# Designs tried in a protein design chat: VH-VL binders against AP-3 complex subunit mu (apm3). Part 44

Target 1, 249 residues: AP-3 complex subunit mu (apm3), of Schizosaccharomyces pombe (o94669r175to423)
Amino acid sequence: TNEFFIHVLERVSAVYQPNGKLAFGTVKSDMECKCQISGMPLLLLSLRPGTKLGNVRFHQSVNLKRWKQHPDQIEFIPPDGKFTLASFQTDFATQKSLPVVVEAKNKLDGRFEVRIRNTGKKSVENLKILITIPQALKSVTVTEGNYIFRASKYTHMEEGILEWSVKKLAWTSPALVLTGFLAPLKKDANSTEESSSYSKLEHLDLQYKLQGSTLHNFKVESLKMLNHPDKKSYKGVKHTIIAQNVSFR
Short names: E, the ipSAE of ESMFold2; O, the ipSAE of ESMFold2 at other seeds; V2, 0.75 times the mean of E and O plus 0.25 times the DockQ between their complexes.

## First folded at step 25 (VH-VL; framework fv_rovalpituzumab)

Design za4 (from z5 with heavy chain T59Y; at its last read DockQ between E and O 0.90; V2 from the best seeds 0.00; counts 0 for: pae E 2.8 > 2)
Fold by ESMFold2 at other seeds, look of step 25:
Structure za4 (fold): chain C 249 residues (1-249), chain A 126 residues (1-126), chain B 107 residues (1-107)
Amino acid sequence: as target 1 above (249 residues)
Amino acid sequence: QVQLVQSGAEVKKPGASVKVSCKASGYTFTSYAMNWVRQAPGQGLEWMGWINTNTGNPYYADDFKGRVTMTTDTSTSTAYMELRSLRSDDTAVYYCARDLGEYFYGVGTYPEFDYWGQGTLVTVSS
Amino acid sequence: EIVMTQSPATLSVSPGERATLSCKASQSVSRDVVWYQQKPGQAPRLLIYDASTRATGIPARFSGSGSGTEFTLTISSLQSEDFAVYYCQQYYDWPYTFGQGTKLEIK
């Protein structure tokens, strides 16, 4: 097919305040490539002028001398097929807000609710909400998606993680809601009387994908084949944000 | 048993600031969000924002950003709302209101106000 | 921001009769509506949350219904103590807005 594909994956670990403001976070990025060019091409990938890749680790084929001279240029001979061209990291301090907002509370009689909405302009994909559950679940309902409760394997308490999965959260959708009920704690193992006591749910985390967006002002400007300047190849560039460790503070 | 007791009425000049207190009792203060709502004379209710009483992180409605500060003192179970650069149209009764449910640690919440303070009249006049 | 519009502005009914108060949102708010009662000189009182769930201690004569953009508070047999102003509020999205109120008065 004579093509070279670049997929920039930005993996986010972040802690957010209730008002949507970032408390702290990091972005770990990879340039995942797929080479379908024959003939051992010598490629020059040019990034937006002035781009600096922090804490970068390159594929072994990258000309490090060239990169040190011109940090926005990456010269390499790609292997056939899929490979990682570069891995790099930045602090979140200058990053845009992430678009998924969560509101949650513990209600009466062991009821809890978790609401999610998309404040961005693009759909959020493969959303998982991981809710730490301190005691047995009685029931769960969701307005959309599926759930699985994964109990702890090493405790006599029925604590665990409730995993709510949503395929797509469109920016035009209303908020999605999970409603759950905890089972009462037993007062005595041999008693028929159930306790009305419920532990407070305190923690949740998010995972999701956001395609076509980037937290960096990162852009691939061009790809040139240096050893065959008259030969044309086609390039495709795709950006995906993967929020994998997003929590709240 | 749940009770919210607010500070007394205030009379202020335009350009001044006011700080209203709301002392909570009968429940675990740091487990429930505190909201602030105002009502101008003869008018409806206007939500001003809320504060996470565990983390101290506030969220302000856009109409009040830049002029309002919400804080808490967990040692006295007291929430505070300070409104700066007062104008005559800030004349209102200011309420604190507790959210019905306990929030998740660090996670945002939404208001369902089951207990309210008695209100604090703030009058802004020359 | 989401506008909550209540109707009618004033509703005159006799004790023992049924009152129906309407609240319409400018966009869908799912079931994220709460109803408050306010008597003169008092703070508001929570009646209904989640569009239809009665708060603790609220008599069964109060009921809420609706989803999406249209919501109703119904009082099935009015008592003298029920004559007050009623407010709806949405909590779907920031800022959390109130309706302008419906005054329920004795006919």
Scores: ipSAE 0.554, ipTM 0.804, lowest interface PAE 1.6, mean pLDDT 85
Fold by ESMFold2, fold request of step 27:
Structure za4 (fold): chain C 249 residues (1-249), chain A 126 residues (1-126), chain B 107 residues (1-107)
Amino acid sequence: as target 1 above (249 residues)
Amino acid sequence: QVQLVQSGAEVKKPGASVKVSCKASGYTFTSYAMNWVRQAPGQGLEWMGWINTNTGNPYYADDFKGRVTMTTDTSTSTAYMELRSLRSDDTAVYYCARDLGEYFYGVGTYPEFDYWGQGTLVTVSS
Amino acid sequence: EIVMTQSPATLSVSPGERATLSCKASQSVSRDVVWYQQKPGQAPRLLIYDASTRATGIPARFSGSGSGTEFTLTISSLQSEDFAVYYCQQYYDWPYTFGQGTKLEIK
């Protein structure tokens, strides 16, 4: 009752260097709202002065004339319940750092190892490491979490994606390790003979989320009801970073 | 079969710089990280950093950042380490060391050094 | 930075007997430890990685164990070619520090 909640979901696509520094990234953000204010409130959401929202798309109730005149003000009449107020894009600055660092090797005899750690100060949730597997897997072990192999249907039926899932990686946790072994390649599709040769693993991707914001100059300053100026409205604002397409150069 | 051959011993004055070479053979140079480790006389080993031999991107230990430059020449399969502003306490044997295992493209690695160069003595004295 | 402390500084052992070398980390390093052997006038040689995995060509008399903060290198039947300095190194967190070494001498 008389509550309005804003959840800013910041979806990051990024390319990292081996030392954990960001090479390039983009952020697509959605302002997901939940309105529990009765009646037909006319709301004015004020952002930090100077805030710019790139490629913004607004809910149909937003007064675009006010936004054009005052780009840090969003005037709207919310529907009851959940809705998306705005969607916008920003660049992920190269100086910014997401907290998950990966190290990996192809070792002898088809052995490979992937190590991941949290260098930040907040827990990382829903961590997924997607490892491109170029030939049949023999075995996999993990220090934490669960894994599944999703075979490709394109060639040899032995290739695929190894998905390693970890529910939570605390910043105080030791590095998590996946160790895998490839099965040897066969010399010929019709042969029972196996070679001692192994394809090299080269690619992996990360997905995860954490509480916090990538947006340097974005801040919700206030929420007012214009059509009932004597009534106070309540706001709650939460930011979540969703790293959805993290790769390496 | 894998071999790392380093440049010869050098004598330098304080304030000078030194560049040590490490020529690799017997393996695909660009598939393995190259590390540099030094050892002062009668002392233990000190890791200086590593270089991604495919991209040429170096990563330096904090004690050496600002004074060290690591590079590669992939056409000659040679890694280089240059240490600037030399002091007498930089007198050491400098080793190049290959990391065990081939890295994933663009992904970092961690030290497990299976092959080492013979070492290069650098003496810093007036 | 993580400090790796080796003990003893010098260990004297008779040929054919067992030698046990210790390496202690200032904080947990999980099992992220490697061991090297360095003979006089030579570069180090990789013995053990992942705390307990023998490197290629290393005799079975060498074994490693441990996790967390305590690690051990064991030589089960000491031979004359085994006298050397032994170093541990952690790769849990940057910078990847070495222990100060244990000198193994034949008694």
Scores: ipSAE 0.461, ipTM 0.723, lowest interface PAE 2.3, mean pLDDT 86
ESMFold2, look of step 25: ipSAE 0.052; ipTM 0.485
ESMFold2 (binder alone), look of step 25: mean pLDDT 89; pTM 0.896
ESMFold2, look of step 26: ipSAE 0.455; ipTM 0.768
ESMFold2 (binder alone), look of step 26: mean pLDDT 88; pTM 0.885
ESMFold2 at other seeds, look of step 26: ipSAE 0.442; ipTM 0.750
ESMFold2, fold request of step 27: ipSAE 0.149, 0.114; ipTM 0.589, 0.530
ESMFold2 (binder alone), fold request of step 27: mean pLDDT 88, 88, 89; pTM 0.875, 0.871, 0.895
ESMFold2 at other seeds, fold request of step 27: ipSAE 0.005, 0.014, 0.371; ipTM 0.474, 0.539, 0.687
ESMFold2, last read: ipSAE 0.361, 0.395, 0.392; ipTM 0.653, 0.700, 0.669
ESMFold2 (binder alone), last read: mean pLDDT 89, 88, 88; pTM 0.885, 0.884, 0.883
ESMFold2 at other seeds, last read: ipSAE 0.384, 0.494, 0.354; ipTM 0.658, 0.737, 0.661

Design za5 (from z5 with heavy chain P111L; at its last look DockQ between E and O 0.58; V2 from the best seeds 0.00; counts 0 for: pae E 10.4 > 2)
Fold by ESMFold2, look of step 25:
Structure za5 (fold): chain C 249 residues (1-249), chain A 126 residues (1-126), chain B 107 residues (1-107)
Amino acid sequence: as target 1 above (249 residues)
Amino acid sequence: QVQLVQSGAEVKKPGASVKVSCKASGYTFTSYAMNWVRQAPGQGLEWMGWINTNTGNPTYADDFKGRVTMTTDTSTSTAYMELRSLRSDDTAVYYCARDLGEYFYGVGTYLEFDYWGQGTLVTVSS
Amino acid sequence: EIVMTQSPATLSVSPGERATLSCKASQSVSRDVVWYQQKPGQAPRLLIYDASTRATGIPARFSGSGSGTEFTLTISSLQSEDFAVYYCQQYYDWPYTFGQGTKLEIK
């Protein structure tokens, strides 16, 4: 009763080069709210001073005149229940790193290996690693989790996507390892050694959820009820990072 | 055919420096890490460090930090190792060695050396 | 750093027989061990990686086993070309270290 909840979701899409350098990155954020305050409260949400909301779209109840004058303040009359207060883009700081570190190799004789480690201070949830496979698989082993091979196109190479799923990766865990072996290409009678070749893996994608963390140091400073200053309301703020399209080349 | 060809033998005085080259052919140079390993006469192997040939970033064993510099020239597919302040106990055969796997992402801690250079004898006369 | 200790230092065995070479790590290295063969005047040759996987072109008489701290290279039915020095190396944690070698010689 008499509570207002804010869930800040930061959805990350990024492309990393082999040296670990960020080539491209975007953070698209939503303030999802739940209002359990009776009546028609006029609320003032204050963000960390100096906060800039890029490409912002507000709920229809937001006083745009006040926001234009004070961009770190959002004045609104919330609807009952769940609604999205704002959708915006925040800067993707190159000095902050995503916590999941990947190492991937093509080895001899069609062997490949992918190692995943959590370098953060929070557990990573719903980790999914998508590996583009250029030819038929002979075998796969994983230290944890499950895998499924999903054919993308049937060719002479039997290519597809190998999907590795891990429910939870604790920051204290050892590196998780997937080891795979490509099946040899069918030989022509011309040359046994020269007909034995393996395509190379070149691409990985990650998806995961990280609760309780903020990439851009975004902070809700206060929530005030302007039209009933003597009433008290409870503010709860929750942060979630969703790494949705994180690509490694 | 993968091949690593090193520069010729060198004789140096104590306190001097030596720079050994390792020319790679038969593969994509920037896709494989390059390691340096030495072997004193009649003794075992000692790992000196490695270099990420894509980024040029080296990692050195503690015993060699401050005295060694590892570099690459990607235009000539050549790795270099320079050892400074030479002592008589630096007399050894110096090898370059390629990492087993071809990287497509990351810098691995899982180096396995599948091809080696012929070795370069460095003699430090006291 | 992780110390790799090989035993015996020298192993004398007759051709056609089996040789067993041991490598012990000072702490667990999982399965992150490689084996090399080195003949006089030559660079090392990769035999086994990931503790038990033969490198391309290595005869089936070479086999590796072990995990954790204890590792074994076995050579069945020794051939004349197998008499050499053998090294193990761990790549579990930096710095990557070699054992001191085991010389396999004709009895």
Scores: ipSAE 0.005, ipTM 0.435, lowest interface PAE 10.4, mean pLDDT 82
Fold by ESMFold2 at other seeds, look of step 25:
Structure za5 (fold): chain C 249 residues (1-249), chain A 126 residues (1-126), chain B 107 residues (1-107)
Amino acid sequence: as target 1 above (249 residues)
Amino acid sequence: QVQLVQSGAEVKKPGASVKVSCKASGYTFTSYAMNWVRQAPGQGLEWMGWINTNTGNPTYADDFKGRVTMTTDTSTSTAYMELRSLRSDDTAVYYCARDLGEYFYGVGTYLEFDYWGQGTLVTVSS
Amino acid sequence: EIVMTQSPATLSVSPGERATLSCKASQSVSRDVVWYQQKPGQAPRLLIYDASTRATGIPARFSGSGSGTEFTLTISSLQSEDFAVYYCQQYYDWPYTFGQGTKLEIK
């Protein structure tokens, strides 16, 4: 049907400090394409002027000489069907905030609370909150979604993981809340006596998907067919942000 | 031992301003939200606002916007509340109060105040 | 904003009896309610948070219950030191609000 599809995927890994500041992060991006143009088209993909593709790996069909001279232009002859045009990565800049905001605190007597909000303008999808639990978990309540607790023997770690899953967090939603209770630590490994002692929670991680947004205003400006200037083609461009490894200390 | 020690009582005339201090000790100041609550004589509690002790960003109740300024000095673990354009109905005891629980991410307030200052009486009389 | 309404305004009860104090929210606040006790000349004291969780050092005779719009503080066997004013508050949504108080007096 003389069409070319581009799906720009931005996969984020980030670490946030307790005060909400970004400690560091990276974005690994892929331009996944599907070519439905007949013949042997010579295509020129133009990006927003000044765009940098850090640590880039191109499909073998890309004219590297052209790219070195004009780093915001990618000239190539696409294969039929699906292929990856480029893979690149950069350090995550603090120019755009991720939309999911977390507040998490330890309360008295082993109680803890995690609140999440969507501060963006689009719904967040497939949200998972993974909370590192340093001791036995007595109970959990959530305002929405589901949870599962994997004790330490199932995590291959010394700590358990509480996973809270929410299919959709709308931008108009009130905060969603998870409340949990740690079980008291035992005084001795072989004792039936319990201590009223509780370790504090220190870590959680987020995963989610956000459609139609880009972290750095990355933009495909145009797609031209150089070897058939009279022939037109349709381009479809989609952007997806995938938060894969977003950690909070 | 957690303590919140406030500045002493003050007498003011209408139109003046007052600045109340609240010095915290016995805990990590920047890990707990600080709130300000007042109580007029014979009346109930009225929340005035809170300050994020980590960032210094305040949030004010609507009735006090434009007249109140909340600040912190993290080097001395001290919170301040300044109320301007005083009126006779601002006569009250002003409390600072620490929000319950030590945050391990973010700082907010849920009005679960486990420690309170001793209160500062501010009297506004012409 | 969410209005918290306490009843009764004054409750007269004899020592050793049970007192039941009510707090009603103008809309659902889930379980995001706290209770304070205040004696004359003192700062408020945290009793109950998360609707039913007793704060550290609070005697077992104090219990909280409820969810949604209706909440109750119960004192099962009143002691002389329990005669005070009691406030509820919500932290479900901004602006966070207090009830007007219930004064518990000796009958």
Scores: ipSAE 0.013, ipTM 0.495, lowest interface PAE 7.7, mean pLDDT 83
ESMFold2 (binder alone), look of step 25: mean pLDDT 89; pTM 0.889

Design za6 (from z5 with heavy chain G101T; at its last look DockQ between E and O 0.71; V2 from the best seeds 0.00; counts 0 for: pae O 11.0 > 2)
Fold by ESMFold2, look of step 25:
Structure za6 (fold): chain C 249 residues (1-249), chain A 126 residues (1-126), chain B 107 residues (1-107)
Amino acid sequence: as target 1 above (249 residues)
Amino acid sequence: QVQLVQSGAEVKKPGASVKVSCKASGYTFTSYAMNWVRQAPGQGLEWMGWINTNTGNPTYADDFKGRVTMTTDTSTSTAYMELRSLRSDDTAVYYCARDLTEYFYGVGTYPEFDYWGQGTLVTVSS
Amino acid sequence: EIVMTQSPATLSVSPGERATLSCKASQSVSRDVVWYQQKPGQAPRLLIYDASTRATGIPARFSGSGSGTEFTLTISSLQSEDFAVYYCQQYYDWPYTFGQGTKLEIK
């Protein structure tokens, strides 16, 4: 079997403001390849004409001379098996939007709610929502998945991170909801008197994975075997978005 | 103290447009959804839609799509509702109403309206 | 869309007595129901949200109950200022619809 597979892993880091606008973000992309072509193939990977890869680092087999003259072409002799052909970075502000939408709210009685929706056309996998909790929790209810509270070791306010995990969120699913209630604060350390005020939630983070691409102008156009121009090689291209550091403040 | 002050009554001919303003004070305007509700004389309440005060993105009830535009001006803490192609059955009192819910991200609507404007009577007659 | 049906259309009750107002949803709306009071020439006033939670400043004589499809507003000892029109509204699913109202009148 003469097979060559390309898997582009797009790792997104982003910070969103309360108004929903992106403050900043980056996409760190790795072109992970698997070569099952016999012999010593000299391959030419052609990207969409005019493509420029930002802050790129190549596998040692890449002909840097050709790349410098033709930045949309990558010539290389692949090793057998799995390897990373290229790693590059792009400004997320110029790329496609992520499909997971968040709505989060505080109530005056210490209730809070986080809603998560999938607006894309692919299932979201391994969804983890990290909610910064500023005081003791009274209760938590989720429509799906599991949760765990990881207390902070720096303060006696019982603050910490509430981790909500959902294995899959299909694009046809209704919004997922977490509802929580904060415990009332005491007036002081030696009192049973409860305050009517609650600290407000201000921050959450998302982590997830889905099939698809954030890259606006990235496309693999062809893969040619230069030392055997009559022989056709197999091209398999897969894109995976890995949202690892997506923050909402 | 939370206040919602609406623009004054309007008299319009069929086919005209009306734009009602709602000026908010006493709270963080962009942390609460703003809704519009109307009430025809002798009738019940009808939800028209809401606007995300952070993004300025509106959502309209189906009965009003194509005829209504909702906007905000965050610098003046003012919401606007414009209804076009007026008909005599658009005669109603129009209210702005604040959602009770304070959001820390992604303002949505959870229509538990704790503060209402005083209402703006729009009369459509020839 | 979800239809909210209030009954009765009018309810005549004497001051000091108990009034019970009903609101039924055409499908389950969980606990996502609010109650408003409206007097002539005034904007609606929020009474109860989340089916049973009294809004700030609402007297204890007002109470709400219910879940799913059937909801009740109860006024335990009617005062003269309580004679008004009462509306329920669901916010479970878009569009967020109101009931047609129940007019509470002095018997």
Scores: ipSAE 0.006, ipTM 0.460, lowest interface PAE 9.9, mean pLDDT 85
Fold by ESMFold2 at other seeds, look of step 25:
Structure za6 (fold): chain C 249 residues (1-249), chain A 126 residues (1-126), chain B 107 residues (1-107)
Amino acid sequence: as target 1 above (249 residues)
Amino acid sequence: QVQLVQSGAEVKKPGASVKVSCKASGYTFTSYAMNWVRQAPGQGLEWMGWINTNTGNPTYADDFKGRVTMTTDTSTSTAYMELRSLRSDDTAVYYCARDLTEYFYGVGTYPEFDYWGQGTLVTVSS
Amino acid sequence: EIVMTQSPATLSVSPGERATLSCKASQSVSRDVVWYQQKPGQAPRLLIYDASTRATGIPARFSGSGSGTEFTLTISSLQSEDFAVYYCQQYYDWPYTFGQGTKLEIK
């Protein structure tokens, strides 16, 4: 009956250049809560000292005066049940590295190869790799997971998309590999003859979910009930990273 | 057109160092990893490490870490390997070798070497 | 570290005959094996990569096979220029180790 749950969701948007350098990145975060405390508790949530919540939007019950004086403290009266306490944004460049690393190469005769590894200590879930394909595919093989190729007319874009899905990438797994072969281009629009010409692959996107980690060392230090200091309550804190817009361009 | 030309043979005493050059031509130098492999007389091949020619970051085999330095000069399309604290068992032919695959994204090598330098004999004797 | 063991150490075969060279890995390396040919005084030459894919310009008489721990290089009709030392190499896990070589000799 006297429980309060906090789920910190961190949604990552990042763009990496071909040399592996981060061009830009942001983390958009939400503190989603569930209150199972009876009465009208006045709660004080204390974060790691010195924490800044960029571009923050609070639930209407938050005492903004206290927060402005002490930006690592959030005083509020929660509604019953589920609500969002705060939504905020931070820069990705100051965060812990993402655990999924991708290596992709154009090889001879229209062959290409994409390797993925989990460098973290936690399993990665619902991994999806979207590879922009500039011409027809001849074949694809994967060491694990499934793939679907969506030709350009189904993407409503100039190019097709090869989607590689892996349900779970364990931290103990060897690197996973996708190998593909582009079909040769035709010599011209009205020819049945194929040329040996191949476009290079230049773009991919990555999506996945990671439980139990945080990108900016975000930490809930304490939760106190100010209007009944003799009564204790339980808190539970969970962290999820959602990599939804991680692009390699 | 692809060519890797290495510096000439060298004779060294134990404890000295040697720096071997590998000049690339006929391709985009920064698009392909460069590897170093050695072969002692009458022996097999030994991979020493590689350098990312795009970033300049090397990776060394454990047996050579602390004694080897790999660098590049992208303005001259040249890779270098320096081996220090030479011992008599460092007598070998030293090869540079280009990775078959060009970078698309990421950092790695696939030891599928399609072009090799002519080799540089380094002799270490008292 | 993954050990690559080649056998036999020396293989004596007549021109026009078939040669079969073996390479065994100390653990599974999937299909991450490369074969090189080396003649005296020359740099190694890439023959086969991905266990079975011929490199550009390699004659069809060279073929590779295998997966996991056992790999084979086959030369179906030996030519005089094929007598050399052959090395396998794995690239499954760092460090990327070579086998000790198989010398192919003319009988």
Scores: ipSAE 0.000, ipTM 0.458, lowest interface PAE 11.0, mean pLDDT 83
ESMFold2 (binder alone), look of step 25: mean pLDDT 91; pTM 0.915

